# Designs tried in a protein design chat: VHH binders against q9xw16. Part 101

Target 1, 132 residues: q9xw16
Amino acid sequence: MSGWNAYIDTMTAAAPSIKRCAIVGAADGSVWARTEADNVFKASEEELKTFVALFNDVTQVPAKGADIEGVHYVVPRTEESLIFGKKENTGFFAVKTKSAVLIAVYEGPNEVAAQVRKAVESMQTYLNNAGY
Short names: E, the ipSAE of ESMFold2; O, the ipSAE of OpenDDE; V2, 0.75 times the mean of E and O plus 0.25 times the DockQ between their complexes.

## First folded at step 6 (VHH)

Design v6 (framework vhh_8ghr_2; at its last look DockQ between E and O 0.74; V2 from the best seeds 0.00; counts 0 for: pae E 6.3 > 2, SAP .889 > .668)
Fold by ESMFold2, look of step 8:
Structure v6 (fold): chain B 132 residues (1-132), chain A 124 residues (1-124)
Amino acid sequence: as target 1 above (132 residues)
Amino acid sequence: EVQLVESGGGLVQPGGSLRLSCAASGFTFSSYYAIGWVRRAPGKGEELVARISGSGGYTSYADSVKGRFTISADISKNTAYLQMNSLRVEDTAVYYCARGYPPIPPTSYYFDYWGQGTLVTVSS
């Protein structure tokens, strides 16, 4: 429907272990696109506003963790434009572009995490190069 | 309602300059959108000549206009501009501004709102 929906399809195709993902506005957490239907990305507006604000100071995030879809994740590490969280056999990678935050929630052992990270970082690079 | 209104078209001689404006209403220029200038020459299809991200941090141009045209945006006035220098006869076209999004691989633009167009005629 919108040009942003195709980016969801590109990320899920690049990393099949991604179960749900979204693209949200970096300033306010508004949903630009997300996985739909049987694998709807279900995060509240309040969660997303709080989540994207974590990128304002990523050094504070490991101490408090992060919430996505009502699930609390431990955040063992952050980078300037990346937050990565873990809970049991699930996790997420989130990356910030100039205008957006890309969030990918995956399930599986830690060995698939590199695949998910590569998918979101590749899209991050593409969007940044396009001015987004 | 969303509207885009072009202005600034007219008749100029080859080598001349013209500045087109695109005033937007019903939405605010933002990081979510892109603004493009598309031209339709008589009897030809359409060509995306210039595009700016809603933040103004990235611009792109068709090869045919690089170095001669400059796209810009003034967020405080909710207006985009196309400065056209060193105009040529082949630049004669109706110029439309349009609201869109970043291209998707494989590259495809999606423009959801279009202006009425403004005619630019370049002739001696």
Scores: ipSAE 0.033, ipTM 0.437, lowest interface PAE 6.3, mean pLDDT 85
Fold by ESMFold2-Fast, scan of step 6:
Structure v6 (fold): chain B 132 residues (1-132), chain A 124 residues (1-124)
Amino acid sequence: as target 1 above (132 residues)
Amino acid sequence: EVQLVESGGGLVQPGGSLRLSCAASGFTFSSYYAIGWVRRAPGKGEELVARISGSGGYTSYADSVKGRFTISADISKNTAYLQMNSLRVEDTAVYYCARGYPPIPPTSYYFDYWGQGTLVTVSS
């Protein structure tokens, strides 16, 4: 209900293949904003707390995978502030900023993944430059 | 329930200094929120002069005040401050404290709660 929903709207407008999206606190996984209604991001508070903790050591993630919305994703590799994964026709990109973690779940062929990644990384850069 | 209360305004001579305070109640400063100082001069539009994230200490300033104004926050007191140095006649305005969020691409800020404003007059 806060102004963080405007950032969700910006990302989904930039990459229409994003099905569900959230911005959560990097320290605790608390939800700052998420898609709602027909596109509700359904991760539990416990799952998000676990997920954001993955950024404490991203090198461990490919061995275990990652869980988002009760779905287990294969994580092929990670980068310093980026975790991404795939399961069948579904994928996600998650990036960490100074204060937040942005999570975008998309559906579709691998060719649309690049657009989703670009939208999420652009927002990551924007928020980092804004002090978040 | 959410309130922002400004204080510290007044009359000051050019070249002088003033410190504004913004006491917040009904919410707690955290990395989720930003606090901004927005001014409105007589007959002019609004200008965001300074912003700080609630816990991160990241700051930004309008070009008109860079090097002269400093924004800070005391999380334990839930209070934000605007230290105004080397004041100019053109700094005369009503100064509002506002709770907000980072800029929305491409150019907008979003503020959801505002204080009552405090008048700053810079005159000899």
Scores: ipSAE 0.234, ipTM 0.567, lowest interface PAE 4.0, mean pLDDT 86
Fold by OpenDDE, look of step 8:
Structure v6 (fold): chain B 132 residues (1-132), chain A 124 residues (1-124)
Amino acid sequence: as target 1 above (132 residues)
Amino acid sequence: EVQLVESGGGLVQPGGSLRLSCAASGFTFSSYYAIGWVRRAPGKGEELVARISGSGGYTSYADSVKGRFTISADISKNTAYLQMNSLRVEDTAVYYCARGYPPIPPTSYYFDYWGQGTLVTVSS
C-alpha cells in the first residue's frame, strides 16, 4: 500500500459523499493512490493522462467537458488549478498541486459539492505547502 | 529490492563539518517520494532532521538544525545528502536515511524504508 493512501483516507473522511478518489501524477496521470475495494477508482491510465493534461489549458475544458471513469461530465467552469464536473446527481472535483492531481468523484445532491470541494482544496493547500 | 545506504559518518570536533550521503536503489527519486534524515541519539527519541521531496524541489528542517544543516539530492545519482556544518555535541547520533512520503497529519512523517544508519560523533 502506498503512503499516499493516507491522503485518500483523509479526503474521504472529510467528505462522506466522495465515492471514489484518486491521487495521480500531474505530469503523466500515473496513479499514486486510489480508493479500492467496493469503491474502486476505475479511470484508466490513458484516460488519466488525458485528464491531467486538461490543466495545461483549463479555459478550454468547459467547452468540451471532462471524462472520468468513462463517464462524461459537464464542466460549468474552471479555475487555474480546479476542474469540476457535474452529471445528474454525481460530479467530481479535481485540483492540481505542484506535482499531483487530486480527483474526487461524489454522489449526492448539489449541496454536498461544497464539502467535497473543501476536502480536496484543503488537501491541495496542504500538499502545496509541503512542496508537492 | 529497495535499499538505502548511508555513508560519511565519523568523528568530528565541535564546530566542524560533515557530509552524509544516502545512496538509494530499487526505486527512483521522484515527486512520489520524500527522503528524510532521521537521527537517534542514545537516551533520546527519534528526530526528523531534514526532509526533501523526491524531486528535490522542497526541503524542510528541524528547528534544532536550521541554518546549520542542508539536505539535498542528486536525482541523476539517486542519492541524497546531508551537509552538516557547525556541528555540536548534541548532534551526536546515528543518522538514518529513509524513504517516505509527504507528512501525514497528525503524524509528522511517514517512512517505509530505512538505511542501516551512520554514526556521527561530535566530541572534543
Scores: ipSAE 0.525, ipTM 0.779, lowest interface PAE 1.1, mean pLDDT 93
OpenDDE, second read of step 7: ipSAE 0.483; ipTM 0.762
ESMFold2 (binder alone), look of step 8: mean pLDDT 80; pTM 0.817

Design v7 (framework vhh_8ghr_2)
Fold by ESMFold2-Fast, scan of step 6:
Structure v7 (fold): chain B 132 residues (1-132), chain A 124 residues (1-124)
Amino acid sequence: as target 1 above (132 residues)
Amino acid sequence: EVQLVESGGGLVQPGGSLRLSCAASGFTFSSWYAIGWVRRAPGKGEELVARISGSGGYTSYADSVKGRFTISADISKNTAYLQMNSLRVEDTAVYYCARGYPPIPPTSYYFDYWGQGTLVTVSS
């Protein structure tokens, strides 16, 4: 285990609809921490490298969509440091900090999306304040 | 192999100053790690007195030492320092340098490597 798992635990406790999540390096997509075992975050090293590169210009993402864990998500819009997507009953929120990208995959209707977004944005603020 | 080696401990009179050094080998200081100073006095539990992010960008202190101790890091030398001013008899302890992550955890601190410790005695 790593001390970064404490951040994973905090996010999942704040939003129980999160099914899988990870904290990865913003420069290369290297995994710092992720959910494990029955809730393992399954994205490949190459997929994560491609994914974090989307933050270089988020305005282009809605035209292309995004791939996470081999699933192609429709991305309806983006904000400067936020990419989110939806596919049927599943969705994700991804936020970029100075050094990291936080990715949370959730299940459920749009009513729970606000809780997941709040959890990842709260963690984004904590990490930015820590110099990450 | 990862190693942390402390130095700079010794005997000092109340009101005096000491500077502890922690030389790291086997890893490079980066924002991914934190460096902490933990002390243990005879018959007392461990107390985390100060920590700094591996990039040097963030520091925090225990209330017992706030305003008296300063933690810093020299990234190019892979060395962390604890400047201890206005020392008190109750600061007498073995001081350990430890590698931890993350620098500001939301729930707990995790330290995976520890130095051997250096004794600081504050006495007349």
Scores: ipSAE 0.014, ipTM 0.225, lowest interface PAE 7.2, mean pLDDT 83

Design v8 (framework vhh_8ghr_2)
Fold by ESMFold2-Fast, scan of step 6:
Structure v8 (fold): chain B 132 residues (1-132), chain A 121 residues (1-121)
Amino acid sequence: as target 1 above (132 residues)
Amino acid sequence: EVQLVESGGGLVQPGGSLRLSCAASGFTFSSSYAIGWVRRAPGKGEELVARISGSGGYTSYADSVKGRFTISADISKNTAYLQMNSLRVEDTAVYYCARGYPPIPGYFDYWGQGTLVTVSS
């Protein structure tokens, strides 16, 4: 896992409003790396397995919403490889690569949301170009 | 408890072929890992010659072996392979199988014992 942690650090440095994040396997939701200690990403393996399966058909997600860390988020719309949600002043962005799903939970207004989205999409592009 | 065990090395003539195997135990091949073949010849540093994702979906090769070597994985057998064709004297080295992490090329946490490949006439 330690090698994947460098990419968690890269995303959180690029978008300091990320409160918690993880990189998980696209096929099974297995955790490759996550934020720890005071910022520990607390999703269970079962929840992550359910969450990554949402990418099999993202068009169904806005009708149901999405659950991360036991919190239900409203998903206003999706894009082919992007699910994002809002719950009051918190939100998340999740993007799928060839082999991974990156999930970032943040707090703040629309300006920080845009920064978080940019950070996860930048990492998505990097990993896809690296074959992951 | 994590082990990688290589086999298939030996003496071969230039232009010949060998297939190396790497049997893994103590972990399951998955997308979170890469399996690499790293070689070391006398007087040279380590060279990462081939790498495959644990899911088998991604492969990469050093320029020195591209088009001659093929890496593959049998997920059900938890075994990776290196098919070496058109072998050259300069391919003579000890070949190690190693478990890596996809985002950090060349970072490996577990290594096999190594298997010697000698290419000579």
Scores: ipSAE 0.011, ipTM 0.225, lowest interface PAE 9.4, mean pLDDT 85

Design v9 (framework vhh_8ghr_2)
Fold by ESMFold2-Fast, scan of step 6:
Structure v9 (fold): chain B 132 residues (1-132), chain A 121 residues (1-121)
Amino acid sequence: as target 1 above (132 residues)
Amino acid sequence: EVQLVESGGGLVQPGGSLRLSCAASGFTFSSSYAIGWVRRAPGKGEELVARISGSGGYTSYADSVKGRFTISADISKNTAYLQMNSLRVEDTAVYYCARGYPPLPSYFDYWGQGTLVTVSS
């Protein structure tokens, strides 16, 4: 079963600072693929459903933050299809495509955040061009 | 149990038409999946002739069938179709319906048993 997991592998190869990530359905937060075993992405079905709904109005997110894997992140700002957050030396980038939301959790200083963002935005562009 | 069942194969004359159906069970046509039609003639390798995504109906075709074959899906019936027009002797093959994933154009994890299409003159 290597379907959507091959794209998880592509993102983690492009940005080694990604510790856990997932591709989920934009409509319902259903998991299409996620990192497993040593790097299991731990968000519950209910949490993911709540999280993807944030993309319905990203302008409200900085006021309340976002929860992923049971951790509350400060969201400093958002863009139309991008939510990102920080919690000490951890952070996440989440981008929405036509049908999916890509979530990457990373660890490291802000200097590595740029490569993580680039990896998820590159995948966002590829999936949008593929109709997803 | 994931199952794909093909139907609609048969014997036709060159220039004729056939519509193949692929009924899926054990999973739902969704944004996560693509459906492909792959054919194999005796002694030849596999050829992916048509593919449709479950998320928006994105379709693609092999150059050998482009303009003659049309793939479609009825999401509510969980069934995919291959409309084959202007059939040629070289279209003779066993046609398989297969479940794939949008990011991996040539990867399929579940296959139907196949349906034979014979074009003869």
Scores: ipSAE 0.012, ipTM 0.216, lowest interface PAE 9.1, mean pLDDT 84

## First folded at step 8 (VHH)

Design ra1 (framework vhh_gocatamig_d2; at its last look DockQ between E and O 0.78; V2 from the best seeds 0.00; counts 0 for: pae E 8.6 > 2)
Fold by OpenDDE, look of step 8:
Structure ra1 (fold): chain B 132 residues (1-132), chain A 120 residues (1-120)
Amino acid sequence: as target 1 above (132 residues)
Amino acid sequence: EVQLVESGGGLVQPGGSLTLSCAASGFTFDNYALAWYRQAPGKKRELVAGISSGGDTVYMDSVKGRFTISRDNAKNSVYLQMNSLRAEDTAVYYCAAPKPPPEGYGFDYWGQGTLVTVSS
């Protein structure tokens, strides 16, 4: 549909453990692209608006956790432009670019998270360099 | 040097209870979430419970209502109260903590583990 879908495909290809993925506006949580079909990213824009606002002060997120798609995750720690969470054998990585937040929800053994982080951070770098 | 030292494991009968403890050192304990993982024979390590720095908790579905994770920041300790234990809870249980920025992708530091065996 849009050029942003290609970036979704790139991230999911780079990390097969990613089950769902979305690119949303950093300012308002508006969905620019997301995984569809069998792996629909299910977060509402209202939820995403709340989620992206976490990046306004990431220091508080480890104390409270984070919610995505109605699922609550424990957040081990954060960085200025990085929030990640864990639940059972699932987790998420969310990174902020100049204008977007990239969210990847993954499933698998703990070690797969390394590849997911790499995938989303690589896209983060690419988009930042592209001005997004 | 980060250290996580688990204790409290042992043999228990089905339906029994056990409390695991983890003593942590070498990092700013109260800034980070902590977790308990377990690894059963032939299975992958899985997150059993997590506790945020603020005390918020997350559990795997199979242990909800039976297990309780808690922390004592003054003692740099995390606990896992396990009630109504089942045979399928048999595993090595690990205390886990994240690496400080910029490294890590979840819970990255692990203790030596403590064995919990649930058997009649």
Scores: ipSAE 0.910, ipTM 0.953, lowest interface PAE 0.5, mean pLDDT 96
Fold by ESMFold2, look of step 8:
Structure ra1 (fold): chain B 132 residues (1-132), chain A 120 residues (1-120)
Amino acid sequence: as target 1 above (132 residues)
Amino acid sequence: EVQLVESGGGLVQPGGSLTLSCAASGFTFDNYALAWYRQAPGKKRELVAGISSGGDTVYMDSVKGRFTISRDNAKNSVYLQMNSLRAEDTAVYYCAAPKPPPEGYGFDYWGQGTLVTVSS
């Protein structure tokens, strides 16, 4: 959809357990890039707008959880720019940059979560350093 | 030191009920999300139910309507009420809590587990 698709490819290559991911605007949840084709990231614009607003006060998120792609996740804890959630054998990591939110949905046990987190945080650092 | 101690497991007939308890210590219980996981023989551990510090819950689809997670902050305890038990629910059940970063990436503190057997 944009020239941002290379960053999607970078994250999915770094963490093969990522099933779907997206880069969305932090202010409004607009999709800058996402996984497509067989692994379409299907969250609606309205859902994404609600989701990115969670970063306005991450300390409140563990009490209420988070929804993405119509799936409700419990959020065990947050960090200043990181939200992660769990449901069944799936989870997500989301990180905020200056201008964007990176979302990765993965499947697998807790053991694969470190790889997913590293992939999204590496991209977070890169985009922040590039001014995004 | 974080400690999670499960109890309440046992042998139960299909269709029966069982309540699991988990006593927690060594952390500020009220601030933590808690979860129940289970592991059947030859299977990976799976999240059965989670409860946030504010009482928000998630359940795996196969247990929705049959299992209820709850917490009692005054007793530093989390519970799993299991109704309409099936043979597929046979597993060791674990109480779990999050580790802080950088060590943890989910519900990573574990108890020793309590065995639930649904048979006959």
Scores: ipSAE 0.011, ipTM 0.456, lowest interface PAE 8.6, mean pLDDT 84
ESMFold2 (binder alone), look of step 8: mean pLDDT 79; pTM 0.781

Design ra10 (framework vhh_gocatamig_d2; at its last look DockQ between E and O 0.76; V2 from the best seeds 0.00; counts 0 for: pae E 4.9 > 2)
Fold by OpenDDE, look of step 8:
Structure ra10 (fold): chain B 132 residues (1-132), chain A 118 residues (1-118)
Amino acid sequence: as target 1 above (132 residues)
Amino acid sequence: EVQLVESGGGLVQPGGSLTLSCAASGFTFDNYALAWYRQAPGKKRELVAGISSGGDTVYADSVKGRFTISRDNAKNSVYLQMNSLRAEDTAVYYCAAPTPEGYGFDYWGQGTLVTVSS
């Protein structure tokens, strides 16, 4: 197990509504770590490559939505380093660090989203401070 | 101040149709996605349909093929056409918009009640 798996565990522990989670390279979408076993993060390499490229121009993402694990989400809005989406009672948060994109897919009522955002942004801050 | 005002709710028979409207103000409407939520008695509020700023749509599986979300940027309005209504569609329907610091669709209207009953 790489050291990145610990960060996956940290995020999933911080937000129990997170069902799947991944840390991928910001440049190419390569998977550095992901949830496994019963909660395998299933996004394909090509999908992740496309997804991380969204951060090159986040302003267009709300117009088109975003795809994660073959699921299409509506994207309410974006920030420079933040993309989030909604579908039914599910959603995702994706945050960009200096070198990575953290993706968390969650399930639950709207109220759980706040905790998920906090979890991924906390990790974002930590990794940024660590130089990643 | 962001305002979302729903209208169009009412009593309808099963199999009937209804169109909900939402007038939005107080934000740059055409830059953001909008959504319709509903909350049935004793249940959590759930996303029914979402529409991107570009017109791309997302639907809950339970309403696919029956509901259609649309928007008119010139009127700062979003609509929900509901066809083939079922008893389980009975709920308060809410128009929703994102907030600058939000984590989804965080602005809500007052809601409009849709009752599907024979």
Scores: ipSAE 0.890, ipTM 0.944, lowest interface PAE 0.5, mean pLDDT 95
Fold by ESMFold2, look of step 8:
Structure ra10 (fold): chain B 132 residues (1-132), chain A 118 residues (1-118)
Amino acid sequence: as target 1 above (132 residues)
Amino acid sequence: EVQLVESGGGLVQPGGSLTLSCAASGFTFDNYALAWYRQAPGKKRELVAGISSGGDTVYADSVKGRFTISRDNAKNSVYLQMNSLRAEDTAVYYCAAPTPEGYGFDYWGQGTLVTVSS
């Protein structure tokens, strides 16, 4: 139970365009917390294991894109601890901490993407400072 | 200075084909994903197709199987081959690129008009 659900609530409150999000283990993609009910983050354990492994070499990700919740996204570029993707009017941001990957899926045009990144990046900083 | 210049739009009958071209300059073309967007009159701009720096592609469901995006890094160009055109494909088509500081495809050209009429 550990309280990881509160971090989900913090991110979704900070950026209302986030429709679904999750905190997963960086080593294995295990779900520590996610949005639930009508906004269930639907990625399978196998898909998440593949997804978090992308952070082993982010420089290869723009060449092949990324899959989340069965949706393939084009990845315009990456940063050392950041992968983001686009598909139609949706996108995602994913950031890596010491032990976790934070994933946020949002709807909206590029101008809302900055709010989503800020929400996820703020949590990334908080968890890194706490040793996670 | 980044420049994206679209061309190849025009009037075509349903079932016809058209190739759009986008000439890009002012950035390291082969390092970036590129995309085509479209905007029909009174509608929201939507992503039609994207192509990664390594040639991987995504398509909107409405165009999958009919449109093909491609790139030629030597010519700094992106293409959209549009086959089996329908009236619903009528729109201004935009070539789009990311910026180094952006969070998506946030730089657009001026667009080229495609009209599909019976």
Scores: ipSAE 0.188, ipTM 0.596, lowest interface PAE 4.9, mean pLDDT 86
ESMFold2 (binder alone), look of step 8: mean pLDDT 80; pTM 0.795

Design ra11 (framework vhh_gocatamig_d2; at its last look DockQ between E and O 0.92; V2 from the best seeds 0.00; counts 0 for: pae E 3.4 > 2)
Fold by ESMFold2, look of step 8:
Structure ra11 (fold): chain B 132 residues (1-132), chain A 120 residues (1-120)
Amino acid sequence: as target 1 above (132 residues)
Amino acid sequence: EVQLVESGGGLVQPGGSLTLSCAASGFTFDDYALAWYRQAPGKKRELVAGISSGGDTVYMDSVKGRFTISRDNAKNSVYLQMNSLRAEDTAVYYCAAPKEPPEGYGFDYWGQGTLVTVSS
């Protein structure tokens, strides 16, 4: 919960283009940690519950897209534990660990997106190895 | 090898219309979202519209209500109907597709583009 804030700091430091991010429970979308202050991650509980359920079958997601913070994104494609979306000059990457979903919202071109993907997948690997 | 070939660009007066087409090959077209990007001279490339594999759409705010993206999976083609064109819409327009797993970050492939010029 509050103890998870260090992981938020690690991801935002690794990819400064991340505007907002969160760590949420994979089963229910409950917020364990998120960016705060001037960059508050503002997804509702109901939206997050719906969002994490997308990982129950990622193959259906490209047909429907995804919503985060009230913004609808087109999802170009998925991977088994990865969903990412695009809207204008913004996007998101989301990855699932054993217990959590990591969500990062960013702005910028594809070069920025590469940094964001690397940051969230590095944390995904770390948390999985730690048993989360 | 992924190939994206745009066509339909040209010179048009403000208020006019154009339809852009993109013929796609080299990937499983039906499984992926497709997009149109544009780039005006001296500016960064921006996402104009995207269409999911199921036909759901997203648009940049400035073109919403004027542009319509569509796809024809039987022809492996994506289209952009552009109505009520403005001078600000002048740009090279690119069709775009994602890379297949495990690579990619979004819409990573695009064609050579088709020029749209809106001039009075």
Scores: ipSAE 0.338, ipTM 0.728, lowest interface PAE 3.4, mean pLDDT 88
Fold by OpenDDE, look of step 8:
Structure ra11 (fold): chain B 132 residues (1-132), chain A 120 residues (1-120)
Amino acid sequence: as target 1 above (132 residues)
Amino acid sequence: EVQLVESGGGLVQPGGSLTLSCAASGFTFDDYALAWYRQAPGKKRELVAGISSGGDTVYMDSVKGRFTISRDNAKNSVYLQMNSLRAEDTAVYYCAAPKEPPEGYGFDYWGQGTLVTVSS
């Protein structure tokens, strides 16, 4: 297990509604760490390559939505380093750091999303400060 | 000030149809996705359908093939056409919009809701 797994554990601990989580390379979508076992993050690297490329121009994402793990999400809006989506009682938050994209897929009532965003953005801040 | 005003709810028999409307104001409507949520008694509010700014749609599985979300940007309005209604569709339906940056975590603004009752 790499040191990146600790960051996965930190995010999932901070937001229990997170079901699956991954840290991937911002440049190519390569998986640095992901949730495993019963909550394995299922996105392929090919899919992740496409996903991380969304951050090259986030302005178009609200018009088209986003796909993670073969699931299509509506994207309410985006920010420069933030993409989030919704589907049924699920959603995701994805944030971009200097070199990585953090993805958290969550499940629960709408209100749990606030905690998920906070968890992911906190990690974003930490990693940015660490040079990643 | 963001305002979302739903209309079109009412009593309908199983198998019937109903169209909900939502008039939105107070934000850049064309830039954002919109959604319909519903909340049945004793249950959590759930996303029924979403529509992207470009017209792409997402539905909960239980309403696929029966419900259709659409939008009219010229009227700043979102609609939910509900066909083949079931008793389980009984709920208060809410129009939802995201909060503009930098805050928000999804669909953060809600209307007052419109009640849909499906009963024989």
Scores: ipSAE 0.891, ipTM 0.946, lowest interface PAE 0.5, mean pLDDT 95
ESMFold2 (binder alone), look of step 8: mean pLDDT 80; pTM 0.795

